# VH-VL binders against Probable septum site-determining protein MinC (minC): the designs that were tried, part 29

Target 1, 220 residues: Probable septum site-determining protein MinC (minC), of Prochlorococcus marinus subsp. pastoris (q7v2x8)
Amino acid sequence: MKLILRGIANEFIKSFSFKNFEIDQNFFDKLITKEAPAAANLITENEKINSYELAKLKLILEKHFIKLSNIYSNNRETVLSGKSLKINSTFLKIKDLENQLPLDPSYLKKDILHKGTVRSGDRISSNGDLFIIGDVNPGAIISANNNVYVWGKLFGIAFAGKNGNKNASVASLYLNPLQLRICEIVAIGPKEKPKGQHPEIAILEDNKIIIKPYFLNQNL
Short names: E, the ipSAE of ESMFold2; O, the ipSAE of OpenDDE; V2, 0.75 times the mean of E and O plus 0.25 times the DockQ between their complexes.

## First folded at step 18 (VH-VL; framework fv_cosibelimab)

Design U3 (at its last look DockQ between E and O 0.36; V2 from the best seeds 0.00; counts 0 for: pae E 2.4 > 2)
Fold by OpenDDE, look of step 18:
Structure U3 (fold): chain C 220 residues (1-220), chain A 123 residues (1-123), chain B 112 residues (1-112)
Amino acid sequence: as target 1 above (220 residues)
Amino acid sequence: EVQLVQSGAEVKKPGSSVKVSCKASGGTFSSYAISWVRQAPGQGLEWMGGIIPIFGITNYAQKFQGRVTITADESTSTAYMELSSLRSEDTAVYYCAREGYSDILTGYAFDSWGQGTLVTVSS
Amino acid sequence: NFMLTQPHSVSESPGKTVTISCTRSSGSIASNFVYWYQQRPGSAPTTVIYRNNQRPSGVPDRFSGSIDSSSNSASLTISGLKTEDEADYYCQSYDRSNQGWVFGGGTKLTVL
């Protein structure tokens, strides 16, 4: 089995092989790249994978803010399993599976500016900074190698410092996320938060996520 | 810490059905698989099947396919196992267990267990 | 498909070291992770080893796990044996062929 990691613009990031769904540390290390993958394609050859197993893989990838976008397989049952999970799944002959291997793109998208509401089910990932002009609704997942800026209300899941940048931050005009992650540190937001708040920023301090008012330096 | 609390002991007649519940508390429910494992008196552990609540996807051991039905209610964080056409050989303690992916970098097979539910099948 | 075979019972005195084996009947033991559970009488199982050799928090370092590809087996080793270690121990691994979890038959550890 192969995973093809892709960015938000569907650019090729990395590919690697693995043998089973009991994923070891090596697998996770391979998911961590200097680029921030947003999606993955699964290519399977002569593997029968049921919906239960695929579901587990999907969940693992989602925890890393990677969407399992496509499945290519020469096994019909695997394709059906993928479809049952509402994953775009395609049956291909063995000779055609190789054609799903990515070509290296000429450019890699870095910083992303997104205008509009990020809705439930949406995923946005940046290889640099991510700036959202709009709300991030519950069920939405946004991530960046560096900083996340939400010029609106953040209700979804935000992941900054995807590449291990301890100086990464998550800032929002109204910061009430379902979950924050900076590097390997995770914080869960409260369900109830007073309205009318000022902009806030989440940063790492002493290996903990702290939230404080976001004030810009005058000399910036 | 996640706790799994199961329904009480059951006494059933052969040919009938039993439905055991498993309520989770203290953690997330939907994104973790819940498995059912039984243990006959003085015997070992036997995996029956599992469910991933968020997807409603199930996986059953071949031995129990067609006779076991596993379901989940996300709103109540409760998993259910129904076993039909009960036989005396089905007398066992039935456990629910969470297949834990509590850490995105580290996974447990079964990191949390219910207290078990004794199901006795007797004429 | 494979089975996991364990000895039915093992016994040892306090302070000593015991090893419980778990042999896979087919396929490589290294193909899938092995998990170990401890079950005391009247209680549900608890994890003592996950992913071959990892200890959960709260499990003393007296417990260790290993894999031996040459014998196609996993082993649970308990050093400095204590009376509280008396329990049934089960190994577990996932079978891709059968697409399900497989338990060993269990080993009863008696502390003499």
Scores: ipSAE 0.793, ipTM 0.913, lowest interface PAE 0.6, mean pLDDT 90
Fold by ESMFold2, look of step 18:
Order: structure tokens, then C-alpha cells, then sequence
Structure U3 (fold): chain C 220 residues (1-220), chain A 123 residues (1-123), chain B 112 residues (1-112)
């Protein structure tokens, strides 16, 4: 079973797993954090917990000024036990219990490599960098929390730095987008033809999107 | 340190009931579990059940479910164990004990015991 | 669902060392803490070991507790035996599946 600790403003502080309700000093030393916890949610999977056992946990947490606020379980008896103690208690199937856990920070970055043309009406979104080997046609939308790289012609809409990364960039072999976004800054592409056939990179500089030639290995 | 003082010895007939009291003093009562443990003559210890007085929540060993009732009175700091439908094999010393789970730094499963109450069931 | 099995009796001379075993029948002995109680005739039990191997204040350091996962058992060891150690000894652990406390059958320690 897992205990999710939150602060007075409901901000996530820490989660940890424990077994068997055998709590000692090491357990509470692990509860000590820079931000003082004020509330806890209990998430259990396949655990039958009676009201006697749950009351003990509630009393121990209260001695440490932590309110046991919610219980989520796939065990009906555990949910009834929580309700008998006047704790908000919700029955959830195993698949739905996973949705009550905080997001794993390591999952926030998942790069995508896409081979082929992104056609009108297609959308591709990456939680990390986005690499396209091909063209991005008008009417296509591509986005990334970090950088966007198009090994081809970019005609559609590109959005880099969706998560607030101001150092994010959009690069392509032929940068002619309908719309370009980096963080909160939006630019509309010019109606003029691109001047050359060289790679270009768009970056955020002084709250403006700046497009520059991108010649790797020629800057050395 | 909590002290637990139990009611005196009792002699009962088969089929009757007995109610043993356990009064706490010198320590915290309401937020600690109070358990009942019995010991037949020449036999070992057997857990019967317990109560958390502040919530009135009980937990009974399966063997005694339906025959044992454990209650508590916070105003007098007293727990009670009532055993019904007495049989001769219920002759035993009955102990109350406080579980020390709320003070986990020094924690004992049962950190204080009453002196015991002899209940004799005879015709 | 589990039982705690102790030898019925042990005996040893003053000054010697005795070990009392407590074997768990199913599941791991390490799943839950083990507690040990001493009971003299006509008296209530008192704690001599808590949480596997800890001594309460006032219990001599010649009492020690241990866990052996290989034999799935806990042990109470009393060194430098004294005649005052003559008593019954019980181990105890919590049974999560039955949601209740379990005591071992008890061991009568006789000091010759």
C-alpha cells in the first residue's frame, strides 16, 4: 500500500510504500521533509483492512499532524472501513487506482522519432524532443515539450517548449511554417519564399522568435 | 506509565455470562487499543480481542466472535469484556493489556497488563 | 493463518546460556515484528524483547532477541542465567491475514 503526502496547499510532497502496519522510527524519519506534510491519501491494492487497523494508522498520522484525508482501494471492505471512520473513501478498480498516483517525473520526457510525411490533419505531440524524418505539410500540427527537429520541409504548425522550456528550438531543412510557437511566443511565417536551401533554426531571444541559418560543422 | 486494575475473581455457572472490568489510571486511555487475553490453568496465552475506546471500534478473534463483547467507558477510563454462554473450558485468568502502538519510539505490542481476573465456570 | 511454535520446556544451569525458539508455520517470520514476554507463576506477563531485538528499559542486556529467516524463526537468548529467570516465555506476532494477535505456545524455563 502507498501513502501520498501533501502540504497545506495540497501540493505533492512525497509518496512511499509500506507493508503490514508495523510502523517504527524509521518510518516517521522518512516522513520528515523540507515542507511539512499536512494531509495524506492512502492507496491500497488487494488489501483487506478492517476499521481497527485503519484507526491505528489514522491515530499515528494525527500524532504527527497529518490528516488521513482520502482512501482509494479496490477492496470493498477497506472502503467500508474508511467510511466508518468518516474518511472520504472511494472504491476503484486496479486500473483506476493508477490514476490516483502522482505522475512519475521520469515519464515527463519521452522523445518521439517519426519517419514519414506528416500529412494535413495529422497531429504529433511529444513529451520530450520531436524528430521528424520527412515533410510536415500544411494543415499538420506538431508539438513538443522540448525541441522540434524536421529533417525535411516544415510547412505546417510547430510548437516547441510546450512545458515552458524557453531554450527550446524548432529546426528544419526548409523552414517555412504556417505558424511557429516557442513557449508563449507566436510568430506567423512570412508569405515570401524562403531565400535558400539551407537548414534554419528558430529560437527565442528577447521575447521574440529569431530565425537563423543552422550550419553544423561549419561553425568549427 | 499506565496502570490497569481489573475486577475481582468470579464463579459462574455454565450458560451464564461474565463481565470483567479494566480501569486505567496514570496514563492515556482513549487513544490506545485495550486488548483482552486469557489463560486457562496450565495453558498458554490466547488473544480474545480489543477495542480502541475513542472510536468504540472493536476487533475480535474468530474463535470468540459472537460470544465476546468488548466495550469502553471513556468517562471512567474503564474497558469491559463480557463473555456469554459460558462453558467449563472458559475457566481461565482473563487479562487486559494496553497496546503501545501510539508511542512507536518506545513501542511494545502490549506495554501494560492488568493483574488478571480468575473466572471459574462450575456447576 | 500461522502458528508460532515454541519448545514446551528448556532447562539449564545458572551462569549458562539458553536459547528459546519461536518458529512461524507459514509466511515469513520477517513480515511482522516479534515480541517476547516473561511470565512468572501467578503474575501477569511482562515484555522482555520488543520489535525483534529491542530491550525495554530495566531489562538486563543478557536478554537478546534475533530473527533467522533460514529457519523462519525468532529466538530469545538469555545468557548468564539466574534463578530469577525461571518463568514461562511467550513469543507474539501480528497475523495480518486474520487481523489479530498470535502467541506462541509458551516455553517453561527451568534453572536447575
Amino acid sequence: as target 1 above (220 residues)
Amino acid sequence: EVQLVQSGAEVKKPGSSVKVSCKASGGTFSSYAISWVRQAPGQGLEWMGGIIPIFGITNYAQKFQGRVTITADESTSTAYMELSSLRSEDTAVYYCAREGYSDILTGYAFDSWGQGTLVTVSS
Amino acid sequence: NFMLTQPHSVSESPGKTVTISCTRSSGSIASNFVYWYQQRPGSAPTTVIYRNNQRPSGVPDRFSGSIDSSSNSASLTISGLKTEDEADYYCQSYDRSNQGWVFGGGTKLTVL
Scores: ipSAE 0.497, ipTM 0.799, lowest interface PAE 2.4, mean pLDDT 84
ESMFold2 (binder alone), look of step 18: mean pLDDT 90; pTM 0.915

Design U4 (at its last look DockQ between E and O 0.37; V2 from the best seeds 0.00; counts 0 for: pae E 2.2 > 2)
Fold by OpenDDE, look of step 18:
Structure U4 (fold): chain C 220 residues (1-220), chain A 121 residues (1-121), chain B 112 residues (1-112)
Amino acid sequence: as target 1 above (220 residues)
Amino acid sequence: EVQLVQSGAEVKKPGSSVKVSCKASGGTFSSYAISWVRQAPGQGLEWMGGIIPIFGITNYAQKFQGRVTITADESTSTAYMELSSLRSEDTAVYYCAREGEWDLSGYFDSWGQGTLVTVSS
Amino acid sequence: NFMLTQPHSVSESPGKTVTISCTRSSGSIASNFVYWYQQRPGSAPTTVIYRNNQRPSGVPDRFSGSIDSSSNSASLTISGLKTEDEADYYCQSYDRSNQGWVFGGGTKLTVL
């Protein structure tokens, strides 16, 4: 059983494991961080948790001003328990549970390579470049201080140039984001996009986001 | 400090139902679980179930499922335990207790004085 | 599912040390916290130990708790035994399988 703590902006703070709802002083110490977490995701594997147990966990977290936001589990009863408490709860296969884990301490690395689908509710942020091998589904949010690369389909929200880098870009094999942001400029993706798939890149020109085909050889 | 005051002793016939109340005062009610524990004469403690009032969520011991109903009224800070289809074996002192495990204290931090329920023909 | 087994009774003289055991029938005793309650005649139980070895406020340091994984048991130790310590003592732990609290059978402590 793992808790993933997130900040007000849903940024990753820390994660830790605990067993059988054995909450001791160490558990509480782990909740206390200088970043002041505001939300938590619960990931459970092969554990049946009832609504009573989840309710208690929810209360503990709330006492620390942390909202239990999401539950991911491969146990259907656990998911149902979560739903009964009006907590967003998702059934996932074991192989997919790992995708809900915060990226490796590598998450704190300047450049991040993520392999796999970024699902709804997921948030990935890099202090450098962000490269994703996989799709970014609607409801997912990805961001980077510099460039965002999606080697797949981008349907979620992408934010490049977090630190004000006006040369930041968002590129994908299929670019159909819900929203693009480069620095302070925001663009909304079109509702209808042609079925043809080719790499595209979004950049800033004249304080506007423009999208163009991505041809690497043009600069060679 | 939280005080739990239970309703008075009950004498019941077999097959009937009994409802015991537990009123909390002097502290938070809704955010703490209230458990019910019974003790037959000369016997040990037996957990029956609990409720988290703020959510109305209950948990029952398997032995009592279908026969016990635990409820709570947040407006009056009162928890209730109703036991139906009473048998002579149900003769016991019934306690309510506030669970502190899910707080920093980590234990039952308050107990009611107990309610004797006698089931006899 | 598991049961907690306690001795039915223990006795000792004032000033001495007594230990009450609580053995878990299945699963590791270390898997879940053990709680200890004291119950004097005609009174409701009160907690003397929580989370294996922690004492609530007001409980004398004469009371201590421990866990022994080798014997799969918890122990309540009372040193410097006093007449007022005469009571029934119960261990308790949470059963994740049954999703409920389990009590030991209780131990009657007599101060001679």
Scores: ipSAE 0.842, ipTM 0.926, lowest interface PAE 0.5, mean pLDDT 91
Fold by ESMFold2, look of step 18:
Structure U4 (fold): chain C 220 residues (1-220), chain A 121 residues (1-121), chain B 112 residues (1-112)
Amino acid sequence: as target 1 above (220 residues)
Amino acid sequence: EVQLVQSGAEVKKPGSSVKVSCKASGGTFSSYAISWVRQAPGQGLEWMGGIIPIFGITNYAQKFQGRVTITADESTSTAYMELSSLRSEDTAVYYCAREGEWDLSGYFDSWGQGTLVTVSS
Amino acid sequence: NFMLTQPHSVSESPGKTVTISCTRSSGSIASNFVYWYQQRPGSAPTTVIYRNNQRPSGVPDRFSGSIDSSSNSASLTISGLKTEDEADYYCQSYDRSNQGWVFGGGTKLTVL
């Protein structure tokens, strides 16, 4: 079984696995001051749980300011038990249970929207996508775990996909960077400067960075 | 701390029923599970079932399913265990116990004094 | 269904150490926590060990609990025996498959 906690007052997502229906006081002692109040989703696979067992889980979570909000299970008796306690309970096949798990149980993915020019010497780094409304001057460095979008002129250094996302891209209205990096591949900027503003996108294809026009209904 | 006080000893004939009460005082009643455990003379402890009073949800040991009924009255902070179709083998001390708050399958942190039920021919 | 098997009786002199075993018949002893109860003559049980090896407030540190997965058993160890330790001792664990509690058969501890 997995318990997925989502903070109500604080931004977090945390996943805990447990066996044999054992969640002890030491587990909650680690969480009381930082993760409460929170909501919890219970995800179970091939386990029959009765309403008495679920009621005990519900009550002990409530004593720690955690609300058991959803139950997802491939066991129909478990789903019925949850419904009898007025908990949102959904039958899902094993494959669909995986879709209820967070990708990174230790972190909340966070995009950054930056309005204004990124000046020489500045560095901005995102755990998700990075959106810049403005220019990125020479000497600035911007980076993201996923995509970088510059609604303006990009002159500095841009680094997309920095935690291994090879499908990441860098897009700008005037793509004239000193350096581009996507994942582990590095390219220098174009020798010829663009003569006007038009959207371009840099992507990784066959282990090299390719720059192409960025238009609606166009393949990347 | 919570105190559990049970009803007095009873003598019953085979085939009859007995209903034992367990009144809680000095602590929280409704949100803790109350279990019933019996002990035949010279024998060990045997879990019979339990109730979570705030929900009225019961859980019975398979051996006693169909013969045991456990109820609770929140207004009087009292749990009840009724055992039907009594036999001489049901002669035992019957305890109520409150499940502690420290873990999900927690220990019994408070016990009643016990109620002797004697089933005589 | 599993059983928890304990020796029927143990005895030892004051000041000595005893160990009471609790062997699980099927499935792993480590699957669920083990709890230990003391029952003095004429009294209701009281908890001496919870969650395998933890002591409630007021229980002396000469009471300890352990788990041995190789023998599929739990143990209650009482060091520095005192005459007031004379009692019956029961182990307990939760049976997930039957969704209920199981007690061991009990061990009578005699302090000579």
Scores: ipSAE 0.544, ipTM 0.830, lowest interface PAE 2.2, mean pLDDT 84
ESMFold2 (binder alone), look of step 18: mean pLDDT 89; pTM 0.911

Design U5 (from P6 with heavy chain W102Y; at its last look DockQ between E and O 0.47; V2 from the best seeds 0.00; counts 0 for: pae E 2.4 > 2)
Fold by OpenDDE, look of step 18:
Structure U5 (fold): chain C 220 residues (1-220), chain A 119 residues (1-119), chain B 112 residues (1-112)
Amino acid sequence: as target 1 above (220 residues)
Amino acid sequence: EVQLVQSGAEVKKPGSSVKVSCKASGGTFSSYAISWVRQAPGQGLEWMGGIIPIFGITNYAQKFQGRVTITADESTSTAYMELSSLRSEDTAVYYCARESEYGDYFDSWGQGTLVTVSS
Amino acid sequence: NFMLTQPHSVSESPGKTVTISCTRSSGSIASNFVYWYQQRPGSAPTTVIYRNNQRPSGVPDRFSGSIDSSSNSASLTISGLKTEDEADYYCQSYDRSNQGWVFGGGTKLTVL
């Protein structure tokens, strides 16, 4: 079973799993968040929950000012139990239950700061932004769901927009990558760097990777 | 502190029914589950079932399903347990107990009601 | 479904320490909270331990609860035993499969 906590604006706050319907101390601890949750959705797979148990859960959540708003289950009896308590309850097939799980924001925004040279054979990947303070040597591969920043020389392979973010960029103090990738678009670096050393940024424009001088006042 | 006061002792014939009452005072009634537990002479505790008054939702032990009915009157803060088709084995002290605010342990008990089933 | 098994009786002298065990027949003892009740003769039960090791207000710190996963059992320990501790003690846990409360058979504690 999984409980998804949501805020007043229905924003995702936290989700957690629990094995038994009986409320344990760990469950209470998980209910305590810095952001005050206002609502909760219950997702259950192959769990039979009766009206009595569900009623208890409802009361417990209400004591914490959390409304049990929705129940999603592949168990018909659980759905019926929810309905008996006037809770919006939906029967879903197992394959569809996962669609009710919001993406954990922590999964979406896991920024990584790496200090040091990324050497050949090394791979660093971030689910958010990737910050490298150092050089990325040839043979190294760095990637991020969003932006890649290299405070040094980029000679390796950089992949931004790993999760399909078309606004993703690759910026470096010295941009001379073996290969750049933004989302689905791939570009090969030039054999020779044409001009002097200056910060550059690679972005998508008209479904092509373009490289331009990087100015901090530019909106990306 | 909540107090639970039960109805008086009962003597019943086999096949008859008994209804025991449990009145709560000194606390909230509707949002706390009330359970019924019985204890045969010289025996242990046996959970029979419970009710959450605010929802009117009941849960019964399988052993007593179809034979026990638990109800609650919120206006009088009183829970009831009715046991039908009484047998000699049903002779016991019957307790009402209130579950804690989180619906786990029984934090308050009635004084018990002796029900004697004899021919 | 599971059962909770307790010793039928235990005895000890005043001032000593006693331990009452509660063994779960199936499933992990750690899967659900264990509760303990004290019942003096002619009285209703009262809670002495809840959620494995928590004491309600008014319960002396002489009473403690623990869980042992290796033996799949819970234990009630009473230190500094007093005459007033003479009672029946029951463990309790919730059976998710049966969707109901389960009591142990009870243990009679005699203070010698």
Scores: ipSAE 0.869, ipTM 0.945, lowest interface PAE 0.5, mean pLDDT 92
Fold by ESMFold2, look of step 18:
Structure U5 (fold): chain C 220 residues (1-220), chain A 119 residues (1-119), chain B 112 residues (1-112)
Amino acid sequence: as target 1 above (220 residues)
Amino acid sequence: EVQLVQSGAEVKKPGSSVKVSCKASGGTFSSYAISWVRQAPGQGLEWMGGIIPIFGITNYAQKFQGRVTITADESTSTAYMELSSLRSEDTAVYYCARESEYGDYFDSWGQGTLVTVSS
Amino acid sequence: NFMLTQPHSVSESPGKTVTISCTRSSGSIASNFVYWYQQRPGSAPTTVIYRNNQRPSGVPDRFSGSIDSSSNSASLTISGLKTEDEADYYCQSYDRSNQGWVFGGGTKLTVL
């Protein structure tokens, strides 16, 4: 089996072969310190893989902010297993598998406005800015190539600037996330719990995530 | 960090079914695989199957396919194993276990539930 | 599918070293990680070795694991044997062809 890892702009990052679904943490530790992938395509040849095995792979990739986006296989049961997990899964002959490297040279930048609560298990990803009118629950993951704005309480995971924009920010009315990421810098939640509901913004300063009050200009 | 607490011992007649519960506390439930392992008296450990609660996806050992049903209730952080058509050789201690966050070994075990099948 | 074969029992005196083998019947022992569990009487199993040779936090460094491709086996080695090490020990590995977990038959360790 082969994973093809792609970045947030759909650029090729890395591929590797494996037979053991027990992919250890050391692989991802090296990857996260250089260039973090955003998506993975699984390519399999002559392998019967059930949905339980695929689900485990999906969960470990999600822990590292990697979406298992496509499965390509010459085994029809593997394709059905992927579809049962709502993963785009395609049957391909062996010769077509060798050249499966999805290309997207024109990644369209698109801002997203989402109204409502982002629930546990949900993921929302923007190719531009992401605006949430509502809360982001602890099991939710939101990301954007540029800025993330939450008009509500942020308890989940937020990832701004995922295509390399170091000027990206994460702002919310109540900034209490499980994890923050801006570009390549990761922080585990703010050190101090917010006191009351007032806007806060997380930015990069000197390669560190800094949280400060987000002052809304007042006009006289 | 997770603690797994199982339901109490049961005595069953041949041909009936048993349903054992496994409640998780102090840790994450929904995104971790929960497996069931049994141990007959004086015998070794035998994997029966597992579930990934967030997806409701199960995997059963071939030996138990058709007789075992594993379910989970995310709202109560509880997994269940039901074994049907019980025989005397199903007398065993039944354990639940949580797999690690990498899905590759059992990092927490329940206390075990003795199921005795006798006439 | 494959089986994992362990000796039924092993015995050794305190302070000495024991080795418990786990032989895979078909396919290479190196194809999947091997895990080791300790089970004291009346208790649930606990992990002493994962991924062939790693120890969970709290497991003494006198427990070690290894793989020997020539004998197609894994080994659990306990040095500086103590009386509290008296327990049953099980190896485990994943069977990709059967898509499920396989346990060894277990080994009773007696500390003389």
Scores: ipSAE 0.638, ipTM 0.870, lowest interface PAE 1.7, mean pLDDT 85
ESMFold2 (binder alone), look of step 18: mean pLDDT 91; pTM 0.916
ESMFold2, look of step 24: ipSAE 0.513; ipTM 0.820
ESMFold2 (binder alone), look of step 24: mean pLDDT 91; pTM 0.924
OpenDDE, look of step 24: ipSAE 0.865; ipTM 0.948

